# Ledger of designs, part 8: VH-VL binders against C2 domain-containing protein 3 (C2CD3)

Target 1, 169 residues: C2 domain-containing protein 3 (C2CD3), of Homo sapiens (Human) (q4ac94r1171to1339)
Amino acid sequence: SSGLLDVGLRYRRSPRTAEGVLAARTVSISVQIIRACGLQAAAKALAEREPALQFSATVGVNASVTTHLSFLPQGEQRRTHPVACSFCPEFSHHVEFTCNLVTQHCSGEACFLAELLEFAEVIFAVYHENTKSASDIISIESCKEYLLGVVKVPTKELLIKRSGITGWY

## First folded at step 19 (VH-VL)

Design y6 (from x4 with heavy chain G54A E56D)
Fold by ESMFold2, look of step 20:
Structure y6 (fold): chain C 169 residues (1-169), chain A 121 residues (1-121), chain B 111 residues (1-111)
Amino acid sequence: as target 1 above (169 residues)
Amino acid sequence: QVQLVQSGGGLVQPGGSLRLSCAASGFTFDNYWMSWVRQAPGKGLEWVSGINSAGDTHYGDSVKGRFTISRDNAKNTVYLQLNSLRAEDTAMYYCAKGSWRYLYSGYFDYWGQGTLVTVSS
Amino acid sequence: DIQLTQSPSSVSVSVGERVTIDCKSSQSVLYNSNNYLNWYQQKPGQAPQLLIYYASTRESGVPDRFSGSGSGTDFTLTISSLQAEDAAVYYCQQWYSTPYTFGQGTKLEIK
């Protein structure tokens, strides 16, 4: 309901191998986080309950984006550097997630990456870093991050679209 | 300091319902993944459910479709609605805080005192 | 779902001795350089307490006698110079993917 994120997803095959599974071939899912827009509406909505955002909702947010692939551990998120004071930041950031083409299940049967991608998503979370002055360094919460929005892009289309997935979400 | 205070347990017949509550303090509740973990008497730990700051919910296989996790950030409280209870749902239910913020679960660094749910007869 | 199997199921040893508890995962919980495997201690009548996260990192306030090792599918909790207060049940837990799962537990009894 607020803002848009311009991203691209590609499936990249790799000859590199990873041990510990039935098939050691790996592939990369390449994610491009290009830019965002329309972040002011999200910042204003949050500022109604969060006074620390009121200034930023007027002049611009310090936006950063985290990226996570839904079947990988949440701790394997990747993060852009913040883009200062903008409601339409340009990130030009690239992320790679290395995935095994075949994985082992507890039943002993293999699971192909395509089966995971059928229902998986790339999850983008857009944050504002509320940077404070040197006088605020005494405060215990002087540097907070605020969630502005979440974008989820299904990976299913990577199974069909050979050129990948690109666009605004 | 971080506190997770639980309530809402008790005795219920099979097919009944309960709502468990976990009131949080000492941290910015809105920002954290919250989970429920249960332990049947004399048994091990079983992860039941989790909810992130955006309201995305996750469930263990044994409770999917019967239990509902929710949160009320204005009250710093996470809830677990237990429906269609069975004898095997008898357990100590723990509320646990994820160690990472926002959409991320992490490891469970703080736990509530537990509340007992007994489903019998 | 990722299944975790601990061994032994129980062990009885004397104060000052060394104990090794193993945890085997049905799937690798390693991605990049990170093993998504934790260890918890649960003393009788208490909630679990986090001991080790990321396979080998001790939580703040946990004594040096607790250490974790292993990678991928095979993990070990080692308790050296056992103390009387270490009598507890120990659980490994993966947070690689939901549903998060625990091992069945290892009961440590001190004679």
Scores: ipSAE 0.435, ipTM 0.774, lowest interface PAE 2.6, mean pLDDT 84
Fold by ESMFold2, fold request of step 20:
Structure y6 (fold): chain C 169 residues (1-169), chain A 121 residues (1-121), chain B 111 residues (1-111)
Amino acid sequence: as target 1 above (169 residues)
Amino acid sequence: QVQLVQSGGGLVQPGGSLRLSCAASGFTFDNYWMSWVRQAPGKGLEWVSGINSAGDTHYGDSVKGRFTISRDNAKNTVYLQLNSLRAEDTAMYYCAKGSWRYLYSGYFDYWGQGTLVTVSS
Amino acid sequence: DIQLTQSPSSVSVSVGERVTIDCKSSQSVLYNSNNYLNWYQQKPGQAPQLLIYYASTRESGVPDRFSGSGSGTDFTLTISSLQAEDAAVYYCQQWYSTPYTFGQGTKLEIK
């Protein structure tokens, strides 16, 4: 991908307590969305098919980021506030996902959070949000947001790294 | 005026292959999740497969490894390639549009008319 | 995978009566305040149609005699004052996680 997203992931609860007999123990997966860069290339590529992006691809996009933990329901994605007119936005945004340490299925089988994290991902979607205009009001069919890119960060490193996962992706 | 027009069904022998098509109109096809849902004769609904705007694919357990969902955004068409067909794959196959844009399906708000696939020797 | 079990399998009721259809999930489909459970109606020879989403929110154009309730693992579709055109098979469906799954269906017949 041409763009980059600076993020951090942390596990806020001790994994050892997942061994207990606690029926409803919860922990948090903390996600930091710090900043992005290089969004102009993505905006220009999309503008080749989307005339509505021509101006924004030249001057800056109104970027926002959704965050979704892959084993949670799709409706629980979280969104940053948009940062106007930039190809290198600073979000400084923090979200927490509440997760159960143990989930019991009807078969009596238990599923520990550690098992989910082995194969899970945090999915970041970067959007450009069009500002409302007279053209958009008249054309009720105008799209308000455009997907610029997707970043997926595996969570399995949280099983072994106390400091979490940070960096550009 | 969302419309989903299906084609490509028919009679096929066990072990055979078939490709189903679902042509979309009335919405920005590129931006939406598309799914296939099937219904065996006299049975209930079974979700088969889905594909989002980014091309990520998802499959039900009974078809994983044998069926392949794909999309052609230039033709506003979603496909289901059915390989290694078995008698239990006999069903009416529906395509369905997700209600949410881009990566996630939401609920299924529009459905095609259905295409019958019969697997028989 | 999340399994959904509906009851009853079929029911025969007169016009004007109230009918309830239950859906039991093998695990919770609730996260925070959202229940990821839909209801669909399928009339004979037709594709399914969305009736209720998020357990209790009526799709636009759906008559208010249809209502959904429940939370977590136990859900109910209620049809108050049944009409003749309500004869159909009703399905619950979870969208908490893939693979999405449906209940086995409840056939509603008019006496």
Scores: ipSAE 0.651, ipTM 0.826, lowest interface PAE 1.4, mean pLDDT 86
Fold by ESMFold2, look of step 22:
Structure y6 (fold): chain C 169 residues (1-169), chain A 121 residues (1-121), chain B 111 residues (1-111)
Amino acid sequence: as target 1 above (169 residues)
Amino acid sequence: QVQLVQSGGGLVQPGGSLRLSCAASGFTFDNYWMSWVRQAPGKGLEWVSGINSAGDTHYGDSVKGRFTISRDNAKNTVYLQLNSLRAEDTAMYYCAKGSWRYLYSGYFDYWGQGTLVTVSS
Amino acid sequence: DIQLTQSPSSVSVSVGERVTIDCKSSQSVLYNSNNYLNWYQQKPGQAPQLLIYYASTRESGVPDRFSGSGSGTDFTLTISSLQAEDAAVYYCQQWYSTPYTFGQGTKLEIK
């Protein structure tokens, strides 16, 4: 679906020392989820299959974003707070994924983080969190979650750009 | 109630092809990850393939390039196309539903009854 | 790939007794306090059924006599007060990373 997500990715390696990168030093992949825009088209497309969303597709969605790294367990996605009733939400959310420079998680043998980042992605999933009126606030069955869109940002540019990657996707 | 009904197995010669089907009911099929897991006679379980609601596909190393997973959301059906079959592909093939929605598999909470594939000359 | 090794390969015990089944992973399946390990039960001629996820959380409808423990690389399924219907093959499975993998299985026979 159409829409844009304004994000930033940073990867900070310590300066190379005599022990080198093979010393299993940890680094952080920092993900900033700043804002989104253009969510109305996605909401309208979803409302074609989900009539209960027709009002939200007209006035605004309750957007939240999950993020995860493709080589980490899928259960380690992180989630923003929802931003109510907007097609252009501002999240101002920050997450960090701690990674070892040398890891054996992929195959049981040594694997450098740079080799993982060559083909990895940060994956963002944008959701609408539908809620019922105040008269139904007790019912848990009234809270529904709907996928609005997916954004995938390759991590390979982090190997080159020291200040990271930022922009609209 | 969630049900996964499988079909499409049989006997085939090495190098041959089969297509397995798994018809789903009792849940919103479009929203869920579907996987295939196989079990050779008298042996353990091996994860074969998975597909999320967006159509992203994943494969085990032993079947990459030979097997293709796909889904038809209009028919609530996941497929596994088995090509270039080898004797070691002989197994009971199970389809399984992921417990999470959209992009994520979670753990496998519901399984089909299994379909036997026999590859022999 | 993450390899899982179960022990014992088989065991035969009487109704009412307790058994433990171990699962050892070739690398840690722990990240951020979560263990990405499941346990499944497969009765003869049937498909597997989920027992436990996240190493220790029982699936709905699973009897209290099944419990999971462990962290990192070493995990245990404990079955207490065994009943005749518990005769099955038990599998551990990691979902830390693809390809997802299973242990080789532990056959439990109840005399």
Scores: ipSAE 0.527, ipTM 0.796, lowest interface PAE 1.9, mean pLDDT 85
Fold by OpenDDE, last read:
Structure y6 (fold): chain C 169 residues (1-169), chain A 121 residues (1-121), chain B 111 residues (1-111)
Amino acid sequence: as target 1 above (169 residues)
Amino acid sequence: QVQLVQSGGGLVQPGGSLRLSCAASGFTFDNYWMSWVRQAPGKGLEWVSGINSAGDTHYGDSVKGRFTISRDNAKNTVYLQLNSLRAEDTAMYYCAKGSWRYLYSGYFDYWGQGTLVTVSS
Amino acid sequence: DIQLTQSPSSVSVSVGERVTIDCKSSQSVLYNSNNYLNWYQQKPGQAPQLLIYYASTRESGVPDRFSGSGSGTDFTLTISSLQAEDAAVYYCQQWYSTPYTFGQGTKLEIK
């Protein structure tokens, strides 16, 4: 749907131990999820099709944000803690993704991280958690979540901007 | 408790069309990635298509431009529209649930019973 | 695309014996200590069923005689003591990247 997400992306050049099969250096992509706004409009739009969201669309949503780098395996997705009952949640969440400077394609050829970042993106998804729909209070997996919006931020600017990428999306 | 019940399929002439359905129950359907996997007679498994919770679609190269995956969250159902069918599309088609929530798939932890599609002149 | 090659393509083994099936990937499916490789079992006339995920974790309800090992590009499914009901075709599958791909399958028959 709609809304805005304030995020920050930074390329950290501090060398780390390689995680892959290649004996290469690693770097860290730092992702900051700061805050969101305008989530009421998204919630109201969904509430037209989901009556269970009518109350939350009026009072406030329980928002969490997933983040993922497009060139990493899907299992590397990260998630913030939920912020309860707000249309303008402040997350102040920080996550780092370890990236190999050199990766290997199926052809056996080496690919540099810079080549990946030129065409890659960071994907954010904002969800509302409906606690009343939870079949088990202990298991997050049992709770029904509603997608409020998706944000995709290109990483190409990380190659040229020392300060990184920041702003509302 | 998780169930995937498939319907549709059958015999069709080359160039024809079919629509497969997979009705899901026992889990929060709209939060999971759904996939279609097919198996030609006497052959191995081939991933055909996938759709995430945001409605983003993905396809194998062999079916791009001909097949369309979609979902109806109100009905907890995933669909596969098969157009411009070819003899090589003849296969048992399975719907599969991704284990991972949100925008991405995981391992396929549950499978439908399969629907046979036969393309023959 | 990531290609998975299984070996052997077929094998006949007696009940009680140890069976190993190998799966090799054209590129590493390892990242951040996670191997994005799964194993499935398909019995005759049935849909596939998940056996192992993340290379070595058994799915709930899967007998202890099934185990997965390996990392990076080389993986192995092991049945410690083959039972009659284990006759099936076994597939490895990667979800490191789309398109998702399967091995060609290994047909396991009981002698």
Scores: ipSAE 0.427, ipTM 0.834, lowest interface PAE 1.1, mean pLDDT 90

Design y6 (from x4 with heavy chain G54A E56D)
Fold by OpenDDE, look of step 19:
Structure y6 (fold): chain C 169 residues (1-169), chain A 121 residues (1-121), chain B 111 residues (1-111)
Amino acid sequence: as target 1 above (169 residues)
Amino acid sequence: QVQLVQSGGGLVQPGGSLRLSCAASGFTFDNYWMSWVRQAPGKGLEWVSGINSAGDTHYGDSVKGRFTISRDNAKNTVYLQLNSLRAEDTAMYYCAKGSWRYLYSGYFDYWGQGTLVTVSS
Amino acid sequence: DIQLTQSPSSVSVSVGERVTIDCKSSQSVLYNSNNYLNWYQQKPGQAPQLLIYYASTRESGVPDRFSGSGSGTDFTLTISSLQAEDAAVYYCQQWYSTPYTFGQGTKLEIK
């Protein structure tokens, strides 16, 4: 483990006024990405394999964090804005995921959110964007980013703690 | 230009092993989800395996425990190790690039040319 | 696993005619207004090519005659005016959850 990612989780009912029925059947899971620490160690480790990161490993990384809930479609991953030139970025970012209290299992059976959360994970990935390494001609989205670390937090722990959850990567 | 060039197929006996390779170029390989999709002769497409930028692997049920997907970012190559091969594994194997970068992408915008794997006694 | 069933399995249509291919999912692939369903075209002897993603978004370079519609469990690929080069097998595919799954395919032949 090279660093610490400070995150928080909150549960609340979705107060959707116009669709009263949906409000009763959905919850909002708010994931807070607070700060990361120790990114220099991660960057240095990666720089051993990627010389292009040597400079960033000394001066600071441009960090962003992706968040994915394992029980949601993979396309629902969210990403923070990048924090430039820091080994200890403060993101102060929150992402809300609307979750159904009851969903259909692959078998067609009903599955409760609580059951999903018991076995699910929140996956955080910390990336560095190297603006100088943009070598791809295709699009700006093809700009190379480097994975500094991944934190996987069991959602069952999030249910217990609700906030102040830390992970190492 | 995005290119996916495959190699490593061939004829193998049941219980045998093969390793497929897919060399990628024209994009930042290590940022993308890569997958293998196979097609038995005269049949439809079947998703086999996927690997994201974090190295997390996913498998179809039919190949779990037998196939292993891996990647070498330094070589811009994704691999599929095929072990304990069965006759029903006979197929054209395609590597496919996820359209989205980072951890996951479920639609494939580029495909390799395919590698034929034939399992026969 | 999410099963996708296409209909018809095969169809023969004349050039210039409208073609519709249906794909039904065993469960909804809709989340937050996004339908996690794609369409591919596979011509004989070639690898598949992406046509439509998120049910209705056309991939770059795909002719306007191709369109996708539907939501939840029922989806349709439409070719408004069939061209000779459209002879192929078409597949729907979901990525709502792993394992990703494909429909069985629809073979489109030109009369």
Scores: ipSAE 0.626, ipTM 0.874, lowest interface PAE 0.9, mean pLDDT 89
Fold by OpenDDE, fold request of step 20:
Structure y6 (fold): chain C 169 residues (1-169), chain A 121 residues (1-121), chain B 111 residues (1-111)
Amino acid sequence: as target 1 above (169 residues)
Amino acid sequence: QVQLVQSGGGLVQPGGSLRLSCAASGFTFDNYWMSWVRQAPGKGLEWVSGINSAGDTHYGDSVKGRFTISRDNAKNTVYLQLNSLRAEDTAMYYCAKGSWRYLYSGYFDYWGQGTLVTVSS
Amino acid sequence: DIQLTQSPSSVSVSVGERVTIDCKSSQSVLYNSNNYLNWYQQKPGQAPQLLIYYASTRESGVPDRFSGSGSGTDFTLTISSLQAEDAAVYYCQQWYSTPYTFGQGTKLEIK
């Protein structure tokens, strides 16, 4: 992993009205993906084994960021829009993850969200979309994207900091 | 088309080691979650291990500390190193492709042909 | 770990008849309107094949006679009109959390 990612995490205690009866038992984890820097080093490193990245490693990468909350299903990821041709992309992206205040352990016992957050983390992955690989119109899944780096931010501080967690990682 | 071609396996004594390979083609291997699933003779399916596009690894409790999943993206291959093998590890081992790009997980939309591992004294 | 229990464990049914296989989860596998439950078919001597994902979505190429239903902890695979080629073992599988787990399987035989 190379580069840094500027992110913000906030714990929203107010339930969403749209969730009806479940609203009283639901909160949101707000994730802000602000910007990245230093992605050229990562691109250059990858370019050593992927010649197709040599050009992008010189002029700029097309970066996007995926985010996942560790205690949620792994299929529940969010992705930013790509920022084109930059080693210091500004995403200004906001996403919210709905969380139940009370869930069930595998043992069947009740588990509070606070217990989960104590040991949880938000996982960010920064990808580069190679324009040359995007030539296949048949399936977007046939286009290769390159992982530039991964950032993991512990969520335990959300339990004590009302202002949330912010910073470079 | 998507293909998963497995190799390795065979007969080994208890305490022995084997390495399984699964060569992938027909999709952008680097961007997908890969798993190993095994099936003891006449039994059901058991998820063994998984590795995401970031290299994070996950294991079933029965194999933790003994098995190691890895991937070589340059070769489009996922591996399963089986150490300290036990009789109960005897099974057909399948590699399976996750369904989603950029995700750490997914339903298994493609499977390898299977590799038989037999642990016997 | 999330446990999946299928019922029945085995069933013998005539061609043309309706078949239902149930899968019960020890905890909910529902999140954000998505059920993290899949169904697989395994024919004798073959690798498993995906039938249904997200509880109710048919995989491409799967015949219309196969359908999935349910939510939360209770799921059902239905074959509306059984065909001879449907003889197989069927598995439900959750990917809500690791470790991923499978049901014990349901063996479907043709009378």
Scores: ipSAE 0.777, ipTM 0.909, lowest interface PAE 0.7, mean pLDDT 91
Fold by ESMFold2, fold request of step 20:
Structure y6 (fold): chain C 169 residues (1-169), chain A 121 residues (1-121), chain B 111 residues (1-111)
Amino acid sequence: as target 1 above (169 residues)
Amino acid sequence: QVQLVQSGGGLVQPGGSLRLSCAASGFTFDNYWMSWVRQAPGKGLEWVSGINSAGDTHYGDSVKGRFTISRDNAKNTVYLQLNSLRAEDTAMYYCAKGSWRYLYSGYFDYWGQGTLVTVSS
Amino acid sequence: DIQLTQSPSSVSVSVGERVTIDCKSSQSVLYNSNNYLNWYQQKPGQAPQLLIYYASTRESGVPDRFSGSGSGTDFTLTISSLQAEDAAVYYCQQWYSTPYTFGQGTKLEIK
């Protein structure tokens, strides 16, 4: 249960586009998912309820990570490719979320991105991706993926740190 | 076959409390978001609350601070504790299953039969 | 919070006719080409049932006569050849952000 993610978060303004005015009102939140470690404890705990995962919990998991910025719609998760058979995978993966600098509420009140970032978080979910055959799936739950853990990183430090946030979480 | 069987409704005085239950079967309950959606008599639908597989909870503005959603994965059951009840809380309460696994609800693909809560003024 | 307004509030239509129901959102529910708007059907005395998700994708088992369209703030549910069993209240619902919200409903009656 000591699994960690090495990640980085950065803020930058989006350049102007053909829709010029809109691009001047947008920024990008850049997220880097570098690596994970210590996944065996989570895999063993999961294998106590999922017998089909006993082998993976012993030899290595097929890890992937989803990334979601908490104030964006839930369907806008981004996912790394899986890294096979490891408890310490290296992802070296980059995702980017475009955000409006100002969002208006139905009441007419403006909401600046800085206000959202004060309370927002980036949510990382670490999965094991099962490669079992259809016959094995019929014998147990047919899930292709199993949740190993969740890491939530607050975004408020982006308001202060121009070079971004990086480290193990 | 997915089934959501609800219980716990009834008549209650203003300021009172009730606990609603929704017992699930036909899917791996632990892995799914569960929600409560209510419908006042003759009115439309209002999303009330949701809870994901990790136990993170979410609430609609009208019930925040008064209602508490919880889950017992050993019993495959989601609960809604209704406190400080008001006349406007009178409604049919539905539990609903999220379509996505783990942290997020997706859209609501299966619904319970509903249970009526009546708050007499 | 995102408010959804449906029109009409009620409609009475004959079997075989085409029906449209509109849903307008107080702010866009579009992100990265995905519209976070669903349609539900609630028949008398029953729980709601999902018809359409992501604005235009039919749920499994939903007849082809139901279709969804629109983007951003303006959405339409269309029933191309009304059947007697389609008498129900129809709700749009946004899942762009919590709290999730529903339109006030459109009651569809058979003449």
Scores: ipSAE 0.676, ipTM 0.842, lowest interface PAE 1.3, mean pLDDT 86
Fold by OpenDDE, fold request of step 20:
Structure y6 (fold): chain C 169 residues (1-169), chain A 121 residues (1-121), chain B 111 residues (1-111)
Amino acid sequence: as target 1 above (169 residues)
Amino acid sequence: QVQLVQSGGGLVQPGGSLRLSCAASGFTFDNYWMSWVRQAPGKGLEWVSGINSAGDTHYGDSVKGRFTISRDNAKNTVYLQLNSLRAEDTAMYYCAKGSWRYLYSGYFDYWGQGTLVTVSS
Amino acid sequence: DIQLTQSPSSVSVSVGERVTIDCKSSQSVLYNSNNYLNWYQQKPGQAPQLLIYYASTRESGVPDRFSGSGSGTDFTLTISSLQAEDAAVYYCQQWYSTPYTFGQGTKLEIK
């Protein structure tokens, strides 16, 4: 692995008033993005094929982390603010994902969240934002971002109410 | 301008193999979800496979175990290796770009011109 | 897998008329107020083109006469005033979960 990503996961149930049985109860999966370390190795590796990253691989990357739950729509991602010029950025970022305790299975049958969590993952992606490649600092869409690494944490850990998970990438 | 230029395909016997290519330009290829979507003659669209920026692959059930999607970021190209081809795999295969520039994107804002794959004895 | 069923499968409409195409999902594709449902247009001999994403957001360059509505499991593509160039097959598509799936398509012909 190129680096370490410190994250925290918390699982809590919350009652919810809803008309439908499937939405009667929800849970909140709380993800804390604490810090990433060892990003220089990842940056250097990427710089071998991306010369534009040579400078950042030397002085520091502008890192941000995206979070996604594998059982949620792929579009449901949360992103930290970027931490500038560091190979060991501290994010101190907190994100929440609200999930239904019971959802509809592909067969149309009810499926419990626990069943999903047994085989699901929390996916973290660490990106570097190359500000030098951005044509417009106002437009985020014009900024070029590079994937430095991905960390996948099994959500089964949440089933045993474990928090404070560390991932390697 | 975003462009997806496809190549490969053709006529092949059942059980045969083909490799499709889709060369991308006009955007930061490395950061985008890429997919293959096929369309049998006179039929609808079927999502075949997808690959994200991290190299994670996803497949439709009908092609799982037979098709392999891959990408070469150095060449800005996504590939689809078609193995153990069947008659029902006969289709126009489209390369499609995901709209979102991170790991995943499920709506396709740009498409290749299509490559015809014909599986016939 | 999430199945999408469109209705009608085929329709012939005169220019200037209003057209509605429905798409029903076997499961809800709604999460956190986002509907993971898209609409595509495929003209004869061409690749599909994105029309609507997130159920109701029109893609850049798409004429205003195209609109998407609906939520959860029921969605509708509307063409307020059909034009001759709108003759095509229309597809809904979900990306709530993999595998991504398309509706069977609705062939729209001009009378």
Scores: ipSAE 0.760, ipTM 0.899, lowest interface PAE 0.7, mean pLDDT 90

